# VH-VL binders against UPF0304 protein MJECS11, part 11

Target 1, 168 residues: UPF0304 protein MJECS11, of Methanocaldococcus jannaschii (q60310)
Amino acid sequence: MLSKIERLILANQYKILKILENTSEYDEIIKILEEGYEIFYDEILGHIFDELPESEGQFVLDILSFYDIVVEPYKQKNPNDHEIINHPYSYFKGFDGNSETKYMAFVRFLIEDQKKFSFVAKYAKKTDNFNSHFPMLDKYRKMVELWESKYNKKYDLKREEILDILNA
Short names: E, the ipSAE of ESMFold2; O, the ipSAE of OpenDDE; V2, 0.75 times the mean of E and O plus 0.25 times the DockQ between their complexes.

## First folded at step 4 (VH-VL)

Design b12 (from p11 with heavy chain Y100G L101T G105A M106F V108Y, light chain N31S R49D N52D; framework fv_prolgolimab; at its last look DockQ between E and O 0.04; V2 from the best seeds 0.00; counts 0 for: pae E 13.8 > 2, placed apart)
Fold by ESMFold2, look of step 5:
Structure b12 (fold): chain C 168 residues (1-168), chain A 119 residues (1-119), chain B 106 residues (1-106)
Amino acid sequence: as target 1 above (168 residues)
Amino acid sequence: QVQLVQSGGGLVQPGGSLRLSCAASGFTFSSYAMYWVRQVPGKGLEWVSAISYSGGSTYYADSVKGRFAISRVNAKNTMYLQMNSLRAEDTAVYYCATEGTDFYAFDYWGQGTLVTVSS
Amino acid sequence: QPVLTQPLSVSVALGQTARITCGGNNIGSKSVHWYQQKPGQAPVLVIYDDSDRPSGIPERFSGSNSGNTATLTISRAQAGDEADYYCQVWDSYTYVFGTGTKLTVL
C-alpha cells in the first residue's frame, strides 16, 4: 500500500538514521522498503494512526481548559461549596478507554508528554489515568457548547455560571 | 477469555538480536496499552517497555533504551519487542502484559518466554 | 527514581494473618497494585488501586496504603497462598515493582 516514491523516501530516511546513529538496526527495515515486502509494512507503519481532527483536538483542549482554569481554581478557593465540590461532574473524569479511546489518548499526551493542565493532572489516580470507564463525550460536548454559546468561553465565570455548565 | 501467547525467545550470543512476539485474543487489543516485563530467573520483576494502545507513544526502562524497540500491529492483535545489542544481563523470562481494570496495573500476563544471552 | 522496598520473606502459620509491606517515599499518594507469583507461573494481580480485588480473588486478600507504607494483608492464610508477592506503582513514566517478598505458610 506504499508507492515507490513513499518507499524511497522512507528508505532514505532510515539510511540517514543508520549513519547518524552509526548502527545496523535499520538494515532490515531498509530492505523491507526497498524490496517491497508489503506483509511487513505494518511493523513500520503500525504506529502511525489516523489523524485526530483539529476540531476534536480543540474540543479536548476546551474541556481540559474549562476544568483546569475555571473549575479547579474555583474549588481551591471555595473549599466549602459542597454543591460544586460534590457535583457529579466536579472534576475531569477523562474519556471511556473502550469507546472514546482517541480522546483519552490525546488527554494522556497533553498531560503526560506535554506536561499541561496541572490542576487536572492531579486527578490521574482518582480517574484511573483519565479512563472514565463510561462514555463522557456527549456530556463534555454539551458543557463546551454551553460554555461557548452562552458565556463566550470566558474564564472568569461566576459560581452560578460554573454550575450552569456542569449541569449541561 | 483473555489470552496473551508469546513466542520468539531462545539462546543468543552477546551482541545478537531477538524479536519477541505477543499475540492477543479475547479482548479489543487496539484499546489497551501493552507492556514488557522481565524477570531474571530467581529474581524480581523489572518493567522493560510500554506502548500506548495506538502505538503512538513508547516508553523504555533506562537499562534497555536505545537497544530495544517495542511495536504493535493492531490489525494482527500482536505486539513485538525487538531486542538488539543483547548483553548477558538481559537474560530473563520476558512477559508481555496488558491493563484490564487499571492502566497502571497488569491484569493479564503472557506465559513468559526465556531469553538467554550467553557465549 | 522511586525504590519500593519489601521484606525479603514473611512467614505465617496456617489460618493466621500475613502482612506484607511495601515502603516508598510518599507511596500513599500513589495507586499501589499487588501481584502474586507462584513458582514457574506468570504473576497474578490480587489487589489494585490500594485495596480493590479483581474478580476471582478471595475477600481474605485486602490492602491499605497511607504515608510511606502500603500493606497487603492475607487473612486465614492457606497453603495455596505460599508465593512471591510484588507491589507496583506507576511514577513519572516508569512502572516500578517492589523488591518482592516470599510468603511461606507454615
Scores: ipSAE 0.005, ipTM 0.485, lowest interface PAE 13.8, mean pLDDT 87
Fold by ESMFold2-Fast, scan of step 4:
Structure b12 (fold): chain C 168 residues (1-168), chain A 119 residues (1-119), chain B 106 residues (1-106)
Amino acid sequence: as target 1 above (168 residues)
Amino acid sequence: QVQLVQSGGGLVQPGGSLRLSCAASGFTFSSYAMYWVRQVPGKGLEWVSAISYSGGSTYYADSVKGRFAISRVNAKNTMYLQMNSLRAEDTAVYYCATEGTDFYAFDYWGQGTLVTVSS
Amino acid sequence: QPVLTQPLSVSVALGQTARITCGGNNIGSKSVHWYQQKPGQAPVLVIYDDSDRPSGIPERFSGSNSGNTATLTISRAQAGDEADYYCQVWDSYTYVFGTGTKLTVL
């Protein structure tokens, strides 16, 4: 449900866009908002996605940080550590584009738009642009939880500590 | 070290059912996605099905959707392919496979199991 | 989704260089893997991620991938290289294999 003030604000915004874009495409929307035809509100709001909660955003930043500042630098410094290099979770695989779409989109935003996580970014081609095609949330949550609870999210992890987290 | 050992192949009539098994050893089975790939004798490779590490997500080639069901029991280090409503064109050697060193590449393969669907 | 087109057969003289192509629209934007299969055996991964070699695969095997064509190159061909070769990509929740190429070493 929209309040009268929200309807007024939205109607006025569409009136401004109508003038700036020199279009009549907004006339029906303006009338819906001014008259209060609630049945059609979803035509206006339905294209805005649900929020990614702050805690979920922080989780994604944490798993990306773990790979970008702990795992990838370790692998570069230790090219003969085959146990870590060949580990199934030795690189960030993305999130599932079907069941974890919000998380995948957020990763793409961070890497493509904000230009963050430069070591992880190099895996874009290998990972189908961070679309893992299999759900990853449960695994990454266990990794982040262990990194926080046992290792206080420290960056200078020893080999056995990295393996502990990768095996979470 | 890494081994995938297959069993359960054989001869069945059209419309019949068969279950293939793939027993894994030498790696952390529960951490890897698993796959089935088939090959009609004398023809090329065709991906059949995939299952996530947890078993929560499954994918199928269009040719087998609705007829085949992939599953796994991580506690037993074993993956299965339940094949129902078999057709003559399902006659093939079936391989189980997993990724290993490069994700999405089939790094380790089972020995293959022949499935023959009689005329 | 994509169809990966390979030549049906390629012949190479002993000691010379064989090139096996894998054609696909915008294949250069995908990671391409290559498998060798000898009669009666399971496939063996020989190149992954366009150009990387698994442990145990000789330096004679190399790969490239750009535009619409990926290529497996086998230099100094040996009799033991005779096999079927398949390219493979992962795309749109499907794992797509090429049509396969039979390599004959003459």
Scores: ipSAE 0.361, ipTM 0.744, lowest interface PAE 3.7, mean pLDDT 89
Fold by OpenDDE, look of step 5:
Structure b12 (fold): chain C 168 residues (1-168), chain A 119 residues (1-119), chain B 106 residues (1-106)
Amino acid sequence: as target 1 above (168 residues)
Amino acid sequence: QVQLVQSGGGLVQPGGSLRLSCAASGFTFSSYAMYWVRQVPGKGLEWVSAISYSGGSTYYADSVKGRFAISRVNAKNTMYLQMNSLRAEDTAVYYCATEGTDFYAFDYWGQGTLVTVSS
Amino acid sequence: QPVLTQPLSVSVALGQTARITCGGNNIGSKSVHWYQQKPGQAPVLVIYDDSDRPSGIPERFSGSNSGNTATLTISRAQAGDEADYYCQVWDSYTYVFGTGTKLTVL
């Protein structure tokens, strides 16, 4: 449900768009908002996703940082460490496009739009653009929690510490 | 087949500027980091600079920091090296290179471009 | 920061085995790559990640790395193997090349 104030604000914004674009395509939307036909609100708001809370955003930054700053550089220096290189979680796999869409989208935003996490970005094709096709939130949460609680979120980790986090 | 074709370079006075270009083909340019390596005639190889796949991250050897700028335009499959405040010791053949798939060695190299800094 | 030390020159008889070393403090813990460079040409990657060969590189090229020494081994040396060889590592977001070795095939 939208308040009258929200409806007024949105209607006015569409009226501005109408003028700027010299079009009548927004007339129906404006009427829906002004008259309060709630049944059609989803057609207007459907492309506006629920917020990704700040803490969850930070979580995503943390797991990406772990892979980009810790895991990838280690693999680069130690290509003969097959235990880590071949570890099931040796690279960032993204998030599930079905159940973790907001997280996946945020990762894509960080990498594609903000051009961050260069070492992780190399896996875009391998990971179907960071769609893991399997829920990964719980696994990454355990990794980040261990990284923070046991290793104080250090970037200069030893092999055994990296492996411990990967096994979280 | 991967190809790196270089252009630019030449003779310049100390304090001058040059811009090198490296045109890439035969691979997905936007997916790979690119590098510059130089070699003084008759001497060994020296890494100069690196740029990430997107251009979001750049790296420089201490000897060129503050003077050289690496960049890329992925839509053009081209990487650049802007060299300012050139010194005599910057005289070298400059190579562009790209990383390998799933490894970080310099897998492919350009033909090289001679840069001569002399009064 | 790391220093990679190579012999200035190595000689090998035709058909014999050449070994070029690359010395560095605890280099065995790093990924070592090797490049071949012939006069007037750009370097060519011949070994990466200590012992892996790029496509097109003959299997008579091999590499090893342990302790403080990485080694490029060229078996059944051919005249075409005469070139300069450089080892290289990545460290702390920098790349370091060895001093280079000139291989002569007799």
Scores: ipSAE 0.013, ipTM 0.569, lowest interface PAE 8.9, mean pLDDT 92
ESMFold2 (binder alone), look of step 5: mean pLDDT 92; pTM 0.929

Design b13 (from p11 with heavy chain S31D S57Y Y100S, light chain N31S R49D N52D; framework fv_prolgolimab)
Fold by ESMFold2-Fast, scan of step 4:
Structure b13 (fold): chain C 168 residues (1-168), chain A 119 residues (1-119), chain B 106 residues (1-106)
Amino acid sequence: as target 1 above (168 residues)
Amino acid sequence: QVQLVQSGGGLVQPGGSLRLSCAASGFTFSDYAMYWVRQVPGKGLEWVSAISYSGGYTYYADSVKGRFAISRVNAKNTMYLQMNSLRAEDTAVYYCATESLDFYGMDVWGQGTLVTVSS
Amino acid sequence: QPVLTQPLSVSVALGQTARITCGGNNIGSKSVHWYQQKPGQAPVLVIYDDSDRPSGIPERFSGSNSGNTATLTISRAQAGDEADYYCQVWDSYTYVFGTGTKLTVL
């Protein structure tokens, strides 16, 4: 899985860290890399997660944007629209912390580290920090796909158009 | 108005099986997660199981895991709890519940169904 | 999994304020819901999301949640408030109920 040049680079990197940190903790991993003991490569790679593909990242940005710039502002301007306010999907519920962990982590990164989506951010306590406890990917995907395909992801949606997407 | 109506309780011998039903009306059943909560007579509330809106994901309390199976048929607006390998300690009033206000809360409850496991 | 600890019983005089606590590690970071249960009846939600009231629940019911303690407050207590009260949170794929508190109105 690792090329000879990658193994050389990583082994040398660990040798440098060994000197800088004045530690012998890297001796075993250096040997694994130099000798090519593939069975133990997870000791290096286990702390690095798989990529979240650009399309999946865009999907998360899209669903968060839908709530932050369409749904939440609508509810603020129309406090007596109980059909939308009491809709089961009227607020962003997060992603499942067990089966959708990397999506939940990305949401937390966007809100906590990048300080984005200020209207959605106010639901952190209500949603157990955006852990929905049940998978949400299929529902949010239907919503984003409808917003994109039928409404061209426009921001100034009419009431009936918002309901159409929430009911997707 | 959201309403849950339960059926299927009764007396069963240890090791036996029983299926509870919960019929929903007054809301779009397929949009909400559903729950089973039990209460031993004279004791407190204990969560038993949960099922996602689609039925694709289920969760169980450790005390019933491997013995109970939650399911739903959205076309019939009905949720079930299949209880197998019943024990005396499973004797309780079983409630079905859902949320119409909050995903994490239970604002609508069925009337309860008594399950008695006795020889 | 957190254990939600409630006092076994609380007594309040008619017209006075009752306070029922729900103790849990870092419970202030969770949304707490409160249920009222009268003998032979299903539980009734009286407070959700720490402090919100469902339609039909009187304003004298209120809630708060911070640190390690959530509190249900019942002002101007009435005889009809006599019941068992349970707090509840969702944590770690489990719905956790409190140990329950019997409220007696004197």
Scores: ipSAE 0.046, ipTM 0.641, lowest interface PAE 7.0, mean pLDDT 88

Design b14 (from p11 with heavy chain S31N S52T, light chain R49E N52D; framework fv_prolgolimab)
Fold by ESMFold2-Fast, scan of step 4:
Structure b14 (fold): chain C 168 residues (1-168), chain A 119 residues (1-119), chain B 106 residues (1-106)
Amino acid sequence: as target 1 above (168 residues)
Amino acid sequence: QVQLVQSGGGLVQPGGSLRLSCAASGFTFSNYAMYWVRQVPGKGLEWVSAITYSGGSTYYADSVKGRFAISRVNAKNTMYLQMNSLRAEDTAVYYCATEYLDFYGMDVWGQGTLVTVSS
Amino acid sequence: QPVLTQPLSVSVALGQTARITCGGNNIGSKNVHWYQQKPGQAPVLVIYEDSDRPSGIPERFSGSNSGNTATLTISRAQAGDEADYYCQVWDSYTYVFGTGTKLTVL
C-alpha cells in the first residue's frame, strides 16, 4: 500500500518527531516502515481518513451556498413570508452524524475553521452543530440538481422558484 | 388545519400482531418526518419510532427494535406502525406526531390509540 | 440511554409562579422543548427551543436552559394550568422525554 519513497518520507518524519518530543515511542513505527511490515501499516494510517471526492465537496459547497446566499437573505428581507420561513427545509439542517459523517465533518470544517457561510453558521445550536440525525443527502442532491438544471444556480430567485427548490 | 387522525388499536394476545394507521391532512405530508410516541397508562411519554420524509430511513427505540416496523405511503398521506411479537409491556396509548414547526420535536399530535396486550 | 430527570410533582397557589426543572448532563448545550398534557388528551407543545412560544401559548409560559438544568416557568398560575409537563431533547437519533412532572394548582 505504501511506496518505498512514502515509507522513507514517513520514517524520516517519525525520526524528526522522536528528536523533537524526546521520546522512544516512535521506534517501532520507524522499524515497521523501514523493514516494510505491511501487516502493521493500519496502526500508522488508522487516523487518516479517505478523501472526500472533489465532486462531493462541490456538492456541499453548492447546498451551503443555496442556503447562505438565496434562502437566508430572502427570509431576512421577507419576515412575514411564513410559508417559506416555516418550511421544513427553510434552513440547512446539516448531515447525519452516523451515515453521512464525512459530509458533516466537512460542513463543520467550512464553518468553524474557514469561517464561511455566516448566515448558515447561526444555526449551529439549533442543528446540534449541523448533525441532522437523519440522512439528508438525497434531499439536498435533489435541491442542488434543480437549482442547477432549471435555474442555472441563479441568486436572484423569485418566491415561487425558491419554494420549487425547497419542495424538491 | 394541520391534523393527524389515528386508527387501529385494540386488544391483542401476547405474541400477536397489530397495525396502527395515522392519516395526515392540512400540510404537505411528503415534506415532514413522522413519529410514534407511546404512553403506558399513568406513566410518562416514550419515543418509539421515526421515519424520514421520503421513507428512506427509519429509527427505533431499543425496546421495539426487530419487532416494530414504521412505514409511510406519501401518495395516501398515511403513516403506519406494524407491531409484531407484542408483549404485555407494550400496552400503552400510541400517538403519531409530526414536526410541523421544524424544531426536532413534535408540535402536531394524533388523538392517540389504546393498544392492550393481555398477560 | 440518557435520562432527563424531573420532580414527580410541583404545587403552586393561584396567581403565583411555578417552576418545573429538567435535569440532564450538559443539557444547556441542547435545545429543550416542553409539553403540557391533561388527562385523556394528547400532549400540547408549550415551549420549544428553550424559550420560544408557539402561536396561542400565553406569555405566562417561559423557559430557560443552562448548564445541567432547563426550567419551565409558569407565571400567574391559573386552574387550567394543572397538568403533567414533560421536557424533551433530541440526542443521538433518540427523542428523549423527561420523567414528567404533575403540576397541582391549589
Scores: ipSAE 0.021, ipTM 0.620, lowest interface PAE 7.9, mean pLDDT 88

Design b2 (from p11 with heavy chain S31D, light chain N31S R49D N52D; framework fv_prolgolimab)
Fold by ESMFold2-Fast, scan of step 4:
Structure b2 (fold): chain C 168 residues (1-168), chain A 119 residues (1-119), chain B 106 residues (1-106)
Amino acid sequence: as target 1 above (168 residues)
Amino acid sequence: QVQLVQSGGGLVQPGGSLRLSCAASGFTFSDYAMYWVRQVPGKGLEWVSAISYSGGSTYYADSVKGRFAISRVNAKNTMYLQMNSLRAEDTAVYYCATEYLDFYGMDVWGQGTLVTVSS
Amino acid sequence: QPVLTQPLSVSVALGQTARITCGGNNIGSKSVHWYQQKPGQAPVLVIYDDSDRPSGIPERFSGSNSGNTATLTISRAQAGDEADYYCQVWDSYTYVFGTGTKLTVL
């Protein structure tokens, strides 16, 4: 839903863009906004997604941090620890591109645009650019919750503590 | 030792139904996705279906969608493929598989079971 | 949905190098896995993630993947390498196998 003031502001912004870009591309959008054709608002707002709440963003940062600063460094230091290296959750698999799309998009933003999580970033090809193809939220939530509640998000975890979290 | 043992194949008439079973041992079954792959005699491999570790997500090849149903019972370490409305072109050796190496492919395979659909 | 095209057959002399290709549009952006299948047997993984070997697979097997072509290379071919070979990629909601290649060791 858009208020009359919001419609006025948006219509005026598109009129400015029309002038700056010397285009008629925005003419239909301006008319939709000025006349109030609500059925077509999704053509304008369809590229603006719902917010990812701050708590969910922090959750994603936490699971990426766990892999980037705990799991991946551990594997580099202990190349013969096959139990951890071959563990089903020994690397960050991404989020499901169909059912967890906003989380996958946030991961891609953090890695591609912000250039963060350099050890996790190496898995982009292996994971189809962090598209896990199966839902991962419940598993990662259990892992983050255990890392926080039992281990106070400690970075220098021992082998048994890492396994405890991977098996959450 | 990671193993998959299959059962439930056989001969069925067109329009009939069969259920295939795949019993897993030697690994934590509930942590791994499972797959069905088939091979028509003399032809290549064709992916049929996939199921997530929890059973909450299932995927199907277009050729079987709406007719086949994949399921799993983690407490029994067993996966199933329920095949309904069978057609002559479903005649194939069916393999169950898992990705124990976790590479989005299939490194542990069952022995295969023949399903023959004919009158 | 993508089609992965392999040659129908490849012949190699004992001790020489066989190359089996897997063609797909922009396949170099995906991880390719390779399977060996002998008559009456289940497939066996020989290469995963483009170039990694599972435990028990000899170093004679190697893989590469770039642009529109992935390649399985079998050096110093042995009689026991005679089999059908399939490439496979992981694509969103679909697992795609190649058309398969029969390798004959002369």
Scores: ipSAE 0.102, ipTM 0.666, lowest interface PAE 6.0, mean pLDDT 88

Design b3 (from p11 with heavy chain S31D, light chain K30D N31S R49S N52D; framework fv_prolgolimab)
Fold by ESMFold2-Fast, scan of step 4:
Structure b3 (fold): chain C 168 residues (1-168), chain A 119 residues (1-119), chain B 106 residues (1-106)
Amino acid sequence: as target 1 above (168 residues)
Amino acid sequence: QVQLVQSGGGLVQPGGSLRLSCAASGFTFSDYAMYWVRQVPGKGLEWVSAISYSGGSTYYADSVKGRFAISRVNAKNTMYLQMNSLRAEDTAVYYCATEYLDFYGMDVWGQGTLVTVSS
Amino acid sequence: QPVLTQPLSVSVALGQTARITCGGNNIGSDSVHWYQQKPGQAPVLVIYSDSDRPSGIPERFSGSNSGNTATLTISRAQAGDEADYYCQVWDSYTYVFGTGTKLTVL
């Protein structure tokens, strides 16, 4: 539901756009807002997605950081460590495009738009642009929780410590 | 010991339905994706369906999409394949499998169950 | 139809090296898994992630994967290696098996 003040602000915004764009396309929307026809409010708000909570955004940054600053540098320094290199979770696989769509979109935003996580970014083709095809949230949560609780999110993890987190 | 035990195969008429079961033991079932793979008599392996560890994502071969439904009940350590609108070409040995050792690979297989679709 | 192409059959003499190929577009960027299937039995994973062996698989089984071709190599072939061999990849929402190769040990 919109408040009267929100409706007033939105109606005035559409009136301004109507003038600037020299269009009648907004006339119906203005009337909906001014008259208070609540049933049609979703026609205005329907393309705006719900927030990704700050804690969930931090979680995504944490798992990407783990791969980008711990796992990928370790693999570069130790190219013959086949146990880690061939581990099922040795690279960031993305999030599920069907059930974890908002998390996958956030990863794509971070990598494609903000150009962050350059080591993880090289896996875009291998991972179908970070679409894991299977849900990853629970697995990555276990990994991040272990990295934080047992290892205090340190970057200089030993081989056994990396394996411990990958096996979480 | 990691093991998958199958049941539910048999003879069914074209257009009929059949449900296959795959019971898992010896590992944490809810941590692993599960698969159905079939082998038509005298032919090679054909992937049929996949289900994520939580059951939230399912995938199907084009040949079965809209007719087959994969599901799992993690509390019962069991995966199912509901087969509807069965055709003669669905006659095959059906295997369930899991990726216990590898991601997207299949390292533990059930014994297989024969499904015969015939009038 | 599978999009991974394997030779229909390969023959190898006892004690010699067999090579079974799996062809696919840019398959070298994917992880390839290899399965052995004997008549009346379920498949057995013999190589995973291009070149790794499961516990119990002898060292004479090895794999490689680059460009458009993955290869399963069986050194010092034994009579018990006679079987059908399948490569497999995960390919964009689909798990694809190769066409299969019958290995005959002479």
Scores: ipSAE 0.005, ipTM 0.483, lowest interface PAE 13.0, mean pLDDT 86

Design b4 (from p11 with heavy chain Y100G L101S, light chain K30D N31S R49Y N52D; framework fv_prolgolimab)
Fold by ESMFold2-Fast, scan of step 4:
Structure b4 (fold): chain C 168 residues (1-168), chain A 119 residues (1-119), chain B 106 residues (1-106)
Amino acid sequence: as target 1 above (168 residues)
Amino acid sequence: QVQLVQSGGGLVQPGGSLRLSCAASGFTFSSYAMYWVRQVPGKGLEWVSAISYSGGSTYYADSVKGRFAISRVNAKNTMYLQMNSLRAEDTAVYYCATEGSDFYGMDVWGQGTLVTVSS
Amino acid sequence: QPVLTQPLSVSVALGQTARITCGGNNIGSDSVHWYQQKPGQAPVLVIYYDSDRPSGIPERFSGSNSGNTATLTISRAQAGDEADYYCQVWDSYTYVFGTGTKLTVL
């Protein structure tokens, strides 16, 4: 998993931290890396999570953009459109904290750390901080796919076009 | 440290136009939604407009829709409210506001700018 | 469209508890924020998301929200609490301020 160059880089970084923090806590890690004791690499890398692929990140940005830029402004401009306002998918419900944890964490990062999607962010309390408590991936994928393939991701959607995507 | 400084108020005739400015400092302006709220002297608060972090989403109260336009220039840390076709009923102190660091309510407010529409 | 109704005025004796209500159809399903405004000043956020306090707001301020009524509670009222108070909700299609309540500390 780690090349000799990667081990050299990491060992040197831990040597620098050892000096800056005036500690012997990194001595074992340095030896593991310099000698190449692969069996213990997971103890060093175990706190680093698997990547969220770029395409999946873009998918999350797309569904959040759809709600923040298209759906929420439409509802503000058309307060008497009860069909859309009362639609089951009229607001972003989050992702499932059990089966879609990585996606839920990414939404929370975007909203809490990066402070993006301000109008969607207003639903934090209503959605248990964007934990839908049931899987949402398939539904949101259908919505994003339809928005892309049929409507070229345009923001100035008509009423019928918004309903078409919400009913995907 | 987080601060909103307003400018651009004044007296204008009915049917006239005026542009308000709100300059932000001390926070990452491009990451937060911004708001305009007005208050007629002696009356309550009324939300006027909102703009998302990117400027991609804008909202307006029914009373100003079609006459007012909210915008922002993130590179200049500044938000604007362009007010057209002004009416006597638009006379108010106008506040700009933003959500705080914990993404709640309207936590930071500007000092307010008086707009008077009269002949 | 939802309308948030507050009493025009509430009086409280020094050291006693004031309660300011905000009425709205099914408001308990929304998140309610509360603002304090003193004459000639911009509003100050005192409660957010029904019951949370911003840093710097005294523990005497608390909030609740259920059914058709949200309530701002100010315990051990002080002269400096005399102000106008506004509730505010974000609805999925609009932002709404309450009608406002003048609190007088006797």
Scores: ipSAE 0.006, ipTM 0.512, lowest interface PAE 11.2, mean pLDDT 86

